# Ledger of designs, part 15: VH-VL binders against q3z8e7

Target 1, 156 residues: q3z8e7
Amino acid sequence: MVEKIPMTASGYKKLEDELSTLKVKRIDVIEEMRLAAMDKDMRENAPYHAAKEQRGQIEGRIKEIEHELKYADVSEYTDTNTSKVNMGSTVKLRDPKNGECCTYTLVSPKEIEPLKGKISASSPIGKAVFNRNKGEQIEIEVPSGTLQYIIEDISF
Below, E stands for the ipSAE of ESMFold2; O stands for the ipSAE of OpenDDE; V2 stands for 0.75 times the mean of E and O plus 0.25 times the DockQ between their complexes.

## First folded at step 3 (VH-VL)

Design C7 (framework fv_denrakibart)
Fold by ESMFold2-Fast, scan of step 3:
Structure C7 (fold): chain C 156 residues (1-156), chain A 120 residues (1-120), chain B 113 residues (1-113)
Amino acid sequence: as target 1 above (156 residues)
Amino acid sequence: EVQLVQSGAEVKKPGESLKISCKGSGYSFTKYWIGWVRQMPGKGLEWMGIIYPGDSDTRYSPSFQGQVTISADKSISTAYLQWSSLKASDTAMYYCARHYYLYGGSFDYWGQGTLVTVSS
Amino acid sequence: DIVMTQSPDSLAVSLGERATINCKSSQSVLYSSNNKNYLAWYQQKPGQPPKLLIYWASTRESGVPDRFSGSGSGTDFTLTISSLQAEDVAVYYCQQYYEYPYTFGQGTKVEIK
């Protein structure tokens, strides 16, 4: 069984663009390795080892992105006359015990910016609110226990 | 398919100049080194040098340094081996071959060879 | 320069029998940091360019028959043809790419008895 990764069309495109950029950078690093190999013998070649490490990082990121694109569950940002939380929705949550309100926007993994309230649908909050209706009470599991919030508003 | 196609056989006199070519196709020409290997009649293989076409970085065997010039034109995917003044001892088969030793061995694809005969 | 020495200079083997070619380098071609031997084997048939058979001492190039195998480490290497076929009549060369200048062995001619 494979778990899908929720993603907007925009987020998918950003991952495709990042993958293309990394493949170009991989060519540059291959050239750096070639040049380094020409300067020193292989045993004492610090520039070669530095380029090899950089290539390792690039290959690792390419593998991560290819995995994300392969298992992506792309949903389209559409007109939200519906009351259900979807990708691209902005959700206002209220803590019923203290009256605290927090606003979050569900975005694809590449667009996550917690300080701007942009979170993944696969985050604890994102999972709890996804496909829920306005007025529903949700539960979020954290190390200190289970937190309860009410979905006060869903907007475009 | 990967191919290296070399220029045709040459018959020259001592003191003449010569430039032979090796055209790559079916791969990214600038990502691989092109090496030149000499084989004198009835003898083994001798590495002459290599060039990286992407930036024309060139390395020569000490035996061939100053004897030949290796160059490449990446716009037409062609590498060159050149003599300013041929000697009878330059009579040999000359091979070009693709090279990327850090990732997959030394010379994985070879041209068909260019026979150079130098005699008076 | 690293000198590559092959033995024997020529070898006559009956069809279906094992052929063994040795290659010795004057210096180790094993890089300890990656544990790889910078050694390749080539086959050259009459009138043809060389063809890569083995790289990294023991890795078979794509399309090369399973009867060809490479072994050894450091300074002593072997190319084995487990069951010689008529099409295997050729001169075989080892090559080091551990350091510049790259050097080839003198070649071993394999013939049918």
Scores: ipSAE 0.000, ipTM 0.473, lowest interface PAE 16.0, mean pLDDT 83

Design C8 (framework fv_denrakibart)
Fold by ESMFold2-Fast, scan of step 3:
Structure C8 (fold): chain C 156 residues (1-156), chain A 122 residues (1-122), chain B 113 residues (1-113)
Amino acid sequence: as target 1 above (156 residues)
Amino acid sequence: EVQLVQSGAEVKKPGESLKISCKGSGYSFTRYWIGWVRQMPGKGLEWMGIIYPGDSDTRYSPSFQGQVTISADKSISTAYLQWSSLKASDTAMYYCARGLYYTVGTEYFDYWGQGTLVTVSS
Amino acid sequence: DIVMTQSPDSLAVSLGERATINCKSSQSVLYSSNNKNYLAWYQQKPGQPPKLLIYWASTRESGVPDRFSGSGSGTDFTLTISSLQAEDVAVYYCQQYYSTPYTFGQGTKVEIK
């Protein structure tokens, strides 16, 4: 059988957007080549040669993206690829003893804002929830002991 | 579409002058180099020189510098190869060829004329 | 000047068999800045002008059958005809265009056995 390339709907959309951008750039580069080709010395035409090389790079990337889109297997995967907590996920945790809830979003190191619930995957909370499913009971290790929570909701 | 058409065969005597032509069509003549290549009977190819018709910038092989003159008339899309005084050793097939755009001194030839046979004998 | 040497001077190959022609340059024709080999191959049939087959050592010119392929880098290059056809009887020339004066190999004559 033909090998399919698994990807999320979000990933597919990003490739479509990149392809559209490259097609617009291709038009510009072809026009640059046309204008440069009006120079007297084609052999010594550095701008033409540079534009031709750029067109080669653009055409190569377009071919690569078109291949990926043609063989994409989008229907087998969701935007999150699973119902599991991942980078970018927003997780609602409930304390089973008192019913209190708190919400956290897993972000990259440059975007961490603990007071706004934006935490890293390597934080105690992030480490406990990463790759877990909705409905799972988790343990968060803190200096004062172990806290218990239930993952009530996962959004993306 | 792209064509290089050369003048007909020539039979000359030593000491006579000669000018042969190469007419380009189907492309922008002034934006490509035209090279000249000699092939002596039963021998291989020898690059003689090139000209850029747009400004008549001409480059020669050291072996042919001073022995021939390369020129072009852009108004009629024609390049020329000329001898002031022919020798028997000039007997050969002469080809013109279009040089592709690349950095200085880096042309390969994508279209060739049919050739002009020049015979020099007493 | 860069000297181009081809081998063999002539070869006889049966129809459908592989023909291999070698070309050696006296110095490298590989330009380090763009990693390109400034080497072309031409085919000349009896009574006809040369025809471009390959440029940049391995890029096939438009309209040239895929049985023709070029390979090699630096100083050692090969033209291969994977399955010789009757119309391939010709003299084949390599050309360096790395520096002027441009130079051709002496030619390799390919004939049917």
Scores: ipSAE 0.000, ipTM 0.456, lowest interface PAE 22.3, mean pLDDT 82

Design C9 (framework fv_denrakibart; at its last look DockQ between E and O 0.05; V2 from the best seeds 0.00; counts 0 for: pae E 14.5 > 2, placed apart)
Fold by ESMFold2-Fast, scan of step 3:
Structure C9 (fold): chain C 156 residues (1-156), chain A 122 residues (1-122), chain B 113 residues (1-113)
Amino acid sequence: as target 1 above (156 residues)
Amino acid sequence: EVQLVQSGAEVKKPGESLKISCKGSGYSFTHYWIGWVRQMPGKGLEWMGIIYPGDSDTRYSPSFQGQVTISADKSISTAYLQWSSLKASDTAMYYCARHSLYFGESSYFDYWGQGTLVTVSS
Amino acid sequence: DIVMTQSPDSLAVSLGERATINCKSSQSVLYSSNNKNYLAWYQQKPGQPPKLLIYWASTRESGVPDRFSGSGSGTDFTLTISSLQAEDVAVYYCQQYYSTPYTFGQGTKVEIK
């Protein structure tokens, strides 16, 4: 089974918008390539080669976004939803074996600061807690083995 | 092609309200973030905040949170920056700029408006 | 907040000579998962809005002359103008878009010597 990618409904919509934008840009770049190719010396055709490289970048981005959308696990996020772990949530985890607690905040990829407890939804901890309720017991798979925690509190 | 056209220069007194605009054309307005950047006279650039017109998702720099309101009207492809009560320290050039998308998030500023000069004096 | 510091504050270069502007971030703007540096360079001429030159630290924006190039990774970045022309007189800004609030360097003024 393929791993799901957690995201908000807002995030999903923005990815669809980005895909649409890239498809429009692709049409423009293909036309630029066509016009440049009418200059028949292909070896010395710098505009053609620049447009071809740009097209390659756009095609790569389109495939990446289509992958994200295909495997998206979409959840609603609102400032009134404190019952389940979501983007922006701060989660307090307790190890039932020794009573130790750790606090993590789920943030966008650009705002990740592991030493300050800011982690992505795609991290091992983030994946394990995303869309879970207070009081649930979760398993976190890390390179050294499997960790077990209880979700003690959810806030944001 | 792609253009961001801002409203004209404003001369105001402290305590007055003001709303300036930024109209996008030549692209799908709801598919890009619009940001606002302040440049005080003789100073550098300060990012104020951004809005995604497609869903009105709005984010502010902590320095500007509560000082201004950013909004957009997607039916007329226009973003706004608003003050409820101007201060002399708001005197600056204000730019709107379009942010390219990268996995749905804002990234770099690819197109800029011409700027709106706001002068606040007694 | 990520603080962006440019050096020098101003630079005088003869026409046709190389101009080099440095930009340092207070923390890394390299995202390990995509191996991209969230760093852009802008040019602002007197009385004009800023114009994008470089994004992702080294990708030149369409229509920008190839005498402009960006390099660096992590916390240390450089904008190079290989052969300064009269129309290149401007203030240059680096900007990080790794984390909000997005922040700019203080600017480097490039003048003809």
Scores: ipSAE 0.343, ipTM 0.742, lowest interface PAE 2.9, mean pLDDT 85
Fold by ESMFold2, look of step 5:
Structure C9 (fold): chain C 156 residues (1-156), chain A 122 residues (1-122), chain B 113 residues (1-113)
Amino acid sequence: as target 1 above (156 residues)
Amino acid sequence: EVQLVQSGAEVKKPGESLKISCKGSGYSFTHYWIGWVRQMPGKGLEWMGIIYPGDSDTRYSPSFQGQVTISADKSISTAYLQWSSLKASDTAMYYCARHSLYFGESSYFDYWGQGTLVTVSS
Amino acid sequence: DIVMTQSPDSLAVSLGERATINCKSSQSVLYSSNNKNYLAWYQQKPGQPPKLLIYWASTRESGVPDRFSGSGSGTDFTLTISSLQAEDVAVYYCQQYYSTPYTFGQGTKVEIK
């Protein structure tokens, strides 16, 4: 089963824009390589090797973006979905065993800050809470076993 | 060659409206965030906000939210900063600048406009 | 908001000597997932717009002289000019782009003694 990559419609569009820009830049770099290769001293052709390295970086980034776009699962979040966890939601989780609470905010993949509680919908916690309602029990699998939490509150 | 060319200096009175412009050229205008920076006389730089012209996604510093409007017209590769009612405290140099991309998101400023001096006095 | 504090506010350095500017953020601008410091340095000469010098804390922008270098991580950063030249007289700003608003330091004015 192919794993999907959650992102917003805005995030998808911005990746498409970056991909378009990189494809143009790739054309320019290939031309730089061609022009540099006209230098008859190929053993010390620093411009050629610099352009080749730049092309490698561009090709690698294009491949990454094409992968992300291919497997994208575009999500939207609005105040209309305040009863369900979605992109932009802040979720308060309570451990039913000891009453301990933790708070997380679902953000775009580019805005992830795990130590600040800003997580993606594709993280273990994000997957467990996404599209769930207040009051639902969720399970998160960790190396030490399965943790249960209750969604105590959802805000935007 | 990337260039950001801003509109000329303005002398205004309090209560007047104003819209200043920043025209981008030499790059794909709709694919980069454009930011606005205020520099009050003798003071440092203040980040005001940014816009992504491709979809008009606009984000403001809390200090400037509701005080100015950032917009763009992608058909003419131009970003705008506008006030509905100027105050004397709006007297400053205003720069537009392009944010470099990092995975489609904004990052540091790589190119700056020449600045637009706005003077507001009674 | 992340507060950026530069020191000193003003610095007088003899031509050819080393200038050091410090920048401290009120919270870390190091993103652990990619191990990058979201910190840039800009130079603003009198009557000119700012110009990018350093990004990701230590990477020099294309065309910036080798005498400019950036270092530091987390909350503490420095900009060093190894051999001050006459054309380096300017105000220098650090900026974090870790989270909006992308705040600047208050600036450090560098002058020739």
Scores: ipSAE 0.000, ipTM 0.549, lowest interface PAE 12.0, mean pLDDT 83
Fold by OpenDDE, look of step 5:
Structure C9 (fold): chain C 156 residues (1-156), chain A 122 residues (1-122), chain B 113 residues (1-113)
Amino acid sequence: as target 1 above (156 residues)
Amino acid sequence: EVQLVQSGAEVKKPGESLKISCKGSGYSFTHYWIGWVRQMPGKGLEWMGIIYPGDSDTRYSPSFQGQVTISADKSISTAYLQWSSLKASDTAMYYCARHSLYFGESSYFDYWGQGTLVTVSS
Amino acid sequence: DIVMTQSPDSLAVSLGERATINCKSSQSVLYSSNNKNYLAWYQQKPGQPPKLLIYWASTRESGVPDRFSGSGSGTDFTLTISSLQAEDVAVYYCQQYYSTPYTFGQGTKVEIK
């Protein structure tokens, strides 16, 4: 079994869009390099070196995205069993000790948005809840000790 | 709409070379694995191999390794299956099919071409 | 290689009756990390390419009638047609996509009795 890169369908689409944008930008940067090279000696040409560096950054990001797209594991939410926590699931966790609840959505590392409750499936919370059932009690290891939560609800 | 359109039927002699094609449309061709499946007359489906058009990474079934070549031209959204020297035993229907987006290389085939019939006889 | 074996090779069923096809894998196609079975079912009618029916062992592809259902886990799987219709006459194949090569079963021919 080949290890896959988990992500949401929306995340996959975003990567495709970003890739398209970067490929266009790469063309522009290459043209900038060409123009800069015509102006000054290459060893003392700051604009050329800046463009070259930018090209390298773009190329690096393109390779990363292409790798992620190639090995992506995207969950299909419409036909997915909501009885278990999966990629793209929104999970409501209840602290049995104080009754407080928190809501998290499992996403890929590139889709993390802490302020919106979007956390990585590979995070301590993500790992603890992944493939778990509603009503199940989970444990999360933190530096201060072990936290206990109950999965109160699962949705997509 | 996702479509896979294959090249027409082929009638060949043993020893001849052949290259058949599968053109994808309606989706990002470079970002989906595409595979080939053989079906000999009156027989079942045989997984031959898959290719990722984005970088031409190719995976073969051991039974077909070295017997055929799978390739792709992403500039025209086309995948290929070719033989350097055909045998009578290569007579079969050949299907190209797209792997589902959701599971990358390890996936099921969600869309299929119409098939290319290859007949090899003396 | 994972060998897929279907049973029976052929099946004749009366209209409106239940058709059951079995598929066995030589090793488990259940992935422990996500608890999913990497098993698909296809329908192939004469002169047509295969059509995807079921994936993940039990999930119906969009547009597939409710009378088709997949079940099983690990090494033993079943495709069930609850009420056979005339248009269901075809050869059915199981396929594992757990590991390369992604092998097919030998097929089961379903006919009307």
Scores: ipSAE 0.055, ipTM 0.683, lowest interface PAE 3.6, mean pLDDT 89
ESMFold2 (binder alone), look of step 5: mean pLDDT 94; pTM 0.958
ESMFold2, look of step 7: ipSAE 0.000; ipTM 0.509
ESMFold2 (binder alone), look of step 7: mean pLDDT 94; pTM 0.954
OpenDDE, look of step 7: ipSAE 0.000; ipTM 0.560

Design D1 (framework fv_barzolvolimab)
Fold by ESMFold2-Fast, scan of step 3:
Structure D1 (fold): chain C 156 residues (1-156), chain A 123 residues (1-123), chain B 107 residues (1-107)
Amino acid sequence: as target 1 above (156 residues)
Amino acid sequence: QVQLVQSGAEVKKPGASVKLSCKASGGTFSSYAINWVRQAPGKGLEWIAGIIPIFGTAYYNEKFKGRATLTADKSTSTAYMQLSSLRSEDTAVYFCARERGYLFGVSYYMDVWGQGTTVTVSS
Amino acid sequence: DIVMTQSPSSLSASVGDRVTITCKASQSISSYVAWYQQKPGKAPKALIYAASSLQSGVPDRFTGSGSGTDFTLTISSLQPEDFADYFCQQSYSTPYTFGGGTKVEIK
């Protein structure tokens, strides 16, 4: 079963910041592990084993945060975000089932180019995202059923 | 489903360099590590190197250090491997392969493979 | 470098047979072992990861086992599409290394 994880916008931001920090630490640890692995006697290589253990801890935490961000049910009321999806907004959506991201821009009817991500506010995707906040989980009703996405980012 | 599509066959003379490409389609390229593995005719598999595109970090088999260089272009979802100072022993099929364990923890393995690029080095 | 010694190098079997392939690491590698299948002219396909976890979409007649230095791939009831080459691989440390391969041929 899919479990929603309630959190505030500030909580979501804190997880994004922690993820960013861990990704930087991962770079250093991967490099440390690579350099140590070039040495012989890997079983007796203390620096290698320390880096390997640290790598495992970082990867585990990254996986945990990515899971939390994917299934986040964000409440923006307490943190009062004034940025909502509007005409001209570019919205990055993440599919929690397969982890794929796609980007869409809400445009006027005369500017619609679905293959280039330019969609109408009256399209199924447009209706689902319009006036929604970053971090919010949305449901898109299409003829084949209901699709679930998370609003990962909003830009202009 | 994600697929990796590799560049076409190459024929080179000893001492030359070759640059192979591996383009990802369907899914997020940058979230995975890309490895390069070769197979000489009738022989087994040999790991050359890997790169983590989102960070630009590459790591190499010491046997190929100084000869192999890995790069990635996130905007085109394409990974590259350049191999220099080619010898006849470098004649092989070169595969790129996605490493799933990079994103999901310590269980490292290559879950999606490109079709391979044949590189022939002869005088 | 960690050496992966795979055995046998080849075997002949009939459809319905139980096939066992082994890999021995030159040092302890915990469970950082994957198994791949390769058919002539094609890229390898992942079967098993973390020594015993079945890759999505792979038939459950394939099983992996082992830890430390000794690892086994078992095919419980060989099917016509299983005649192929099989390789083990360690990811415990770089360079990543593969076993020499096992060719599973029709008897």
Scores: ipSAE 0.000, ipTM 0.465, lowest interface PAE 19.3, mean pLDDT 79

Design D10 (framework fv_ramucirumab)
Fold by ESMFold2-Fast, scan of step 3:
Structure D10 (fold): chain C 156 residues (1-156), chain A 121 residues (1-121), chain B 107 residues (1-107)
Amino acid sequence: as target 1 above (156 residues)
Amino acid sequence: EVQLVQSGGGLVKPGGSLRLSCAASGFTFSSYAMNWVRQAPGKGLEWVSSISSSSSYTYYADSVKGRFTISRDNAKNSLYLQMNSLRAEDTAVYYCARGLPYWHGDAFDIWGQGTMVTVSS
Amino acid sequence: DIQMTQSPSSVSASIGDRVTITCRASQGISRWLGWYQQKPGKAPKLLIYAASSLQSGVPSRFSGSGSGTYFTLTISSLQAEDFAVYFCQQANSLPYTFGGGTKVDIK
């Protein structure tokens, strides 16, 4: 079982660009290691150790991005999904008993800002609203109990 | 906000020692590589030393290797440069600077205000 | 060591002018180059990293281009606050090295 990672098309493209840049940097760092290893003084081979550390960082980030891209779940059809909550959607929720309104935007993990209403699809609110239609009543399970909301509006 | 504040400069005779300090605030200090860069009066920038986020790796310019020691205390959000066997050519303004994450290249985005070190008889 | 050669050493320009300065590396450094601005008595300020990425808070009139051994910094419409010294830095490998600087003066 592998969980999908929701993200926008622009978020996916940024990861692809970063991956391409890192793969080029990896080639350069490997060459730096090879050249530095030819140095006669191996005791204080600072260029070799610097390149080795940089390679470790690059490999770690490449693995991270490749994992994110492999399991990415990208929103692709805006016109066919205009009535449903998708990644990038701004959702206005209303509590039918209290009349309180809250606005949330579903964003990729790196764009999360709870105080600005930017939340992930994996959050309790995000899970409850994802792929729902305007006018639907949803329930959100939180530690303090269950909350009830109506999806009052969906916009981009 | 994000800030580096330096101290410890001064006037010293050739062969003397000085210790420079750089206090970080407004960011997670332990997550960034740190650097020292110097600038002689009226001249350009010269990289002096770098230290990895964990202190596991330290690097030095050939001109200072064996005389200078870079160190950091992540619990105190502080960076240091111990300068021994100082020479007239070490006279410069010394800057501490934060390294960008490696995937942005090894450029320096936040700089201290600089500390003047004068080596003169 | 990778040597960085910056050109011109100085340029006289007027407000509204397009200013371009160049930086050449003695070896290939891919895209790993930064550009800095320094005003008298102040620390350098990062303008551009990775040859073409604009640092947060830097005006859009600054742009960088290039890869390998040849790089340029362009100021599309010079403003009064842009009169300063500009430095390039190879951000590829240790030891890090800087260009000699370009002074942008009032014409």
Scores: ipSAE 0.006, ipTM 0.506, lowest interface PAE 11.6, mean pLDDT 83

Design D11 (framework fv_mogamulizumab)
Fold by ESMFold2-Fast, scan of step 3:
Structure D11 (fold): chain C 156 residues (1-156), chain A 121 residues (1-121), chain B 112 residues (1-112)
Amino acid sequence: as target 1 above (156 residues)
Amino acid sequence: EVQLVESGGDLVQPGRSLRLSCAASGFTFSSYAMSWVRQAPGKGLEWVATISGSGGSTYYPDSVKGRFTISRDNAKNSLYLQMNSLRVEDTALYYCAKSYRWLVGGYFDYWGQGTLVTVSS
Amino acid sequence: DVLMTQSPLSLPVTPGEPASISCRSSQSLLHSNGYNYLEWYLQKPGQSPQLLIYLGSNRASGVPDRFSGSGSGTDFTLKISRVEAEDVGVYYCMQALQTPYTFGQGTKVEIK
């Protein structure tokens, strides 16, 4: 009776990874709360109140993700709305000369984490892939010259 | 890369108001407590205000309590400090600082370049 | 309020020599959880402060291992095993145990 939540296999995996990260954060926050609560006056205890607030946020997000995963309807078929690279897209790039591949996700400026492959649409790679289709060859201009890649896959 | 850019510092007369802004980028802004720390010319560091990640909790020293208000707009990745009833003693370079973790205060792992506030009669 | 007192206020050092800075708090910074809520910051000339040490003895990311923090309760020490030219600046201790968070008055480290 509950409506299924449609998502890609990639989307499901992202939620699993986020849930795993949050569960680790939850352990840290609960420990910080426990340690801070041992202080003499908890009403004056800024670390305790901050940790309590953060725990509430983490627990809320965990419940949200667990609900989404429980009712997920995972589909791998491609529709026309995901045929082009857009904000939130995860793009797999392959160098045609050496076969090396790398994965990038286009995110808002707030969520940029280059080491995790999260880049902005205004980055050199982001500009080159934005609004492109799977199978297209792109050129990325960097100070040392031009790099060539093929868009091997697009997901969200 | 994490960046914090302050703005809004100016020369103002005592009793006036001023609002400082800090534009943040390169991290999940809503997940970290943010603070303002000031430094008077040629003097040491003084903590001014802290706000939790959600904005639900704010902390101040008595020297600014009731006059200054820290706030944030998580949708815009922006931190603010509303300064009312300014005094000559509020003259300082005001730094925006990010906490290392979700805990409020301390652990200032990234700082902006500061914005200068001069209060003179 | 917790008063933080540093000594010395001025510390001229020859490059390659060790340096030691003391920080004393008016109240114990040792929480029942076993952590000292004491931090060390460095402000290089013309630059913003940078975090060196947190929770008494833990080096922040990117901080060279020549920096070490020690102490417990009310007495803390920051040591630099071999001072380099890049280490000049003003060093501040700060307590994060309770609001208001308070800094020491600073120790200026200069090359002799």
Scores: ipSAE 0.000, ipTM 0.493, lowest interface PAE 12.5, mean pLDDT 82

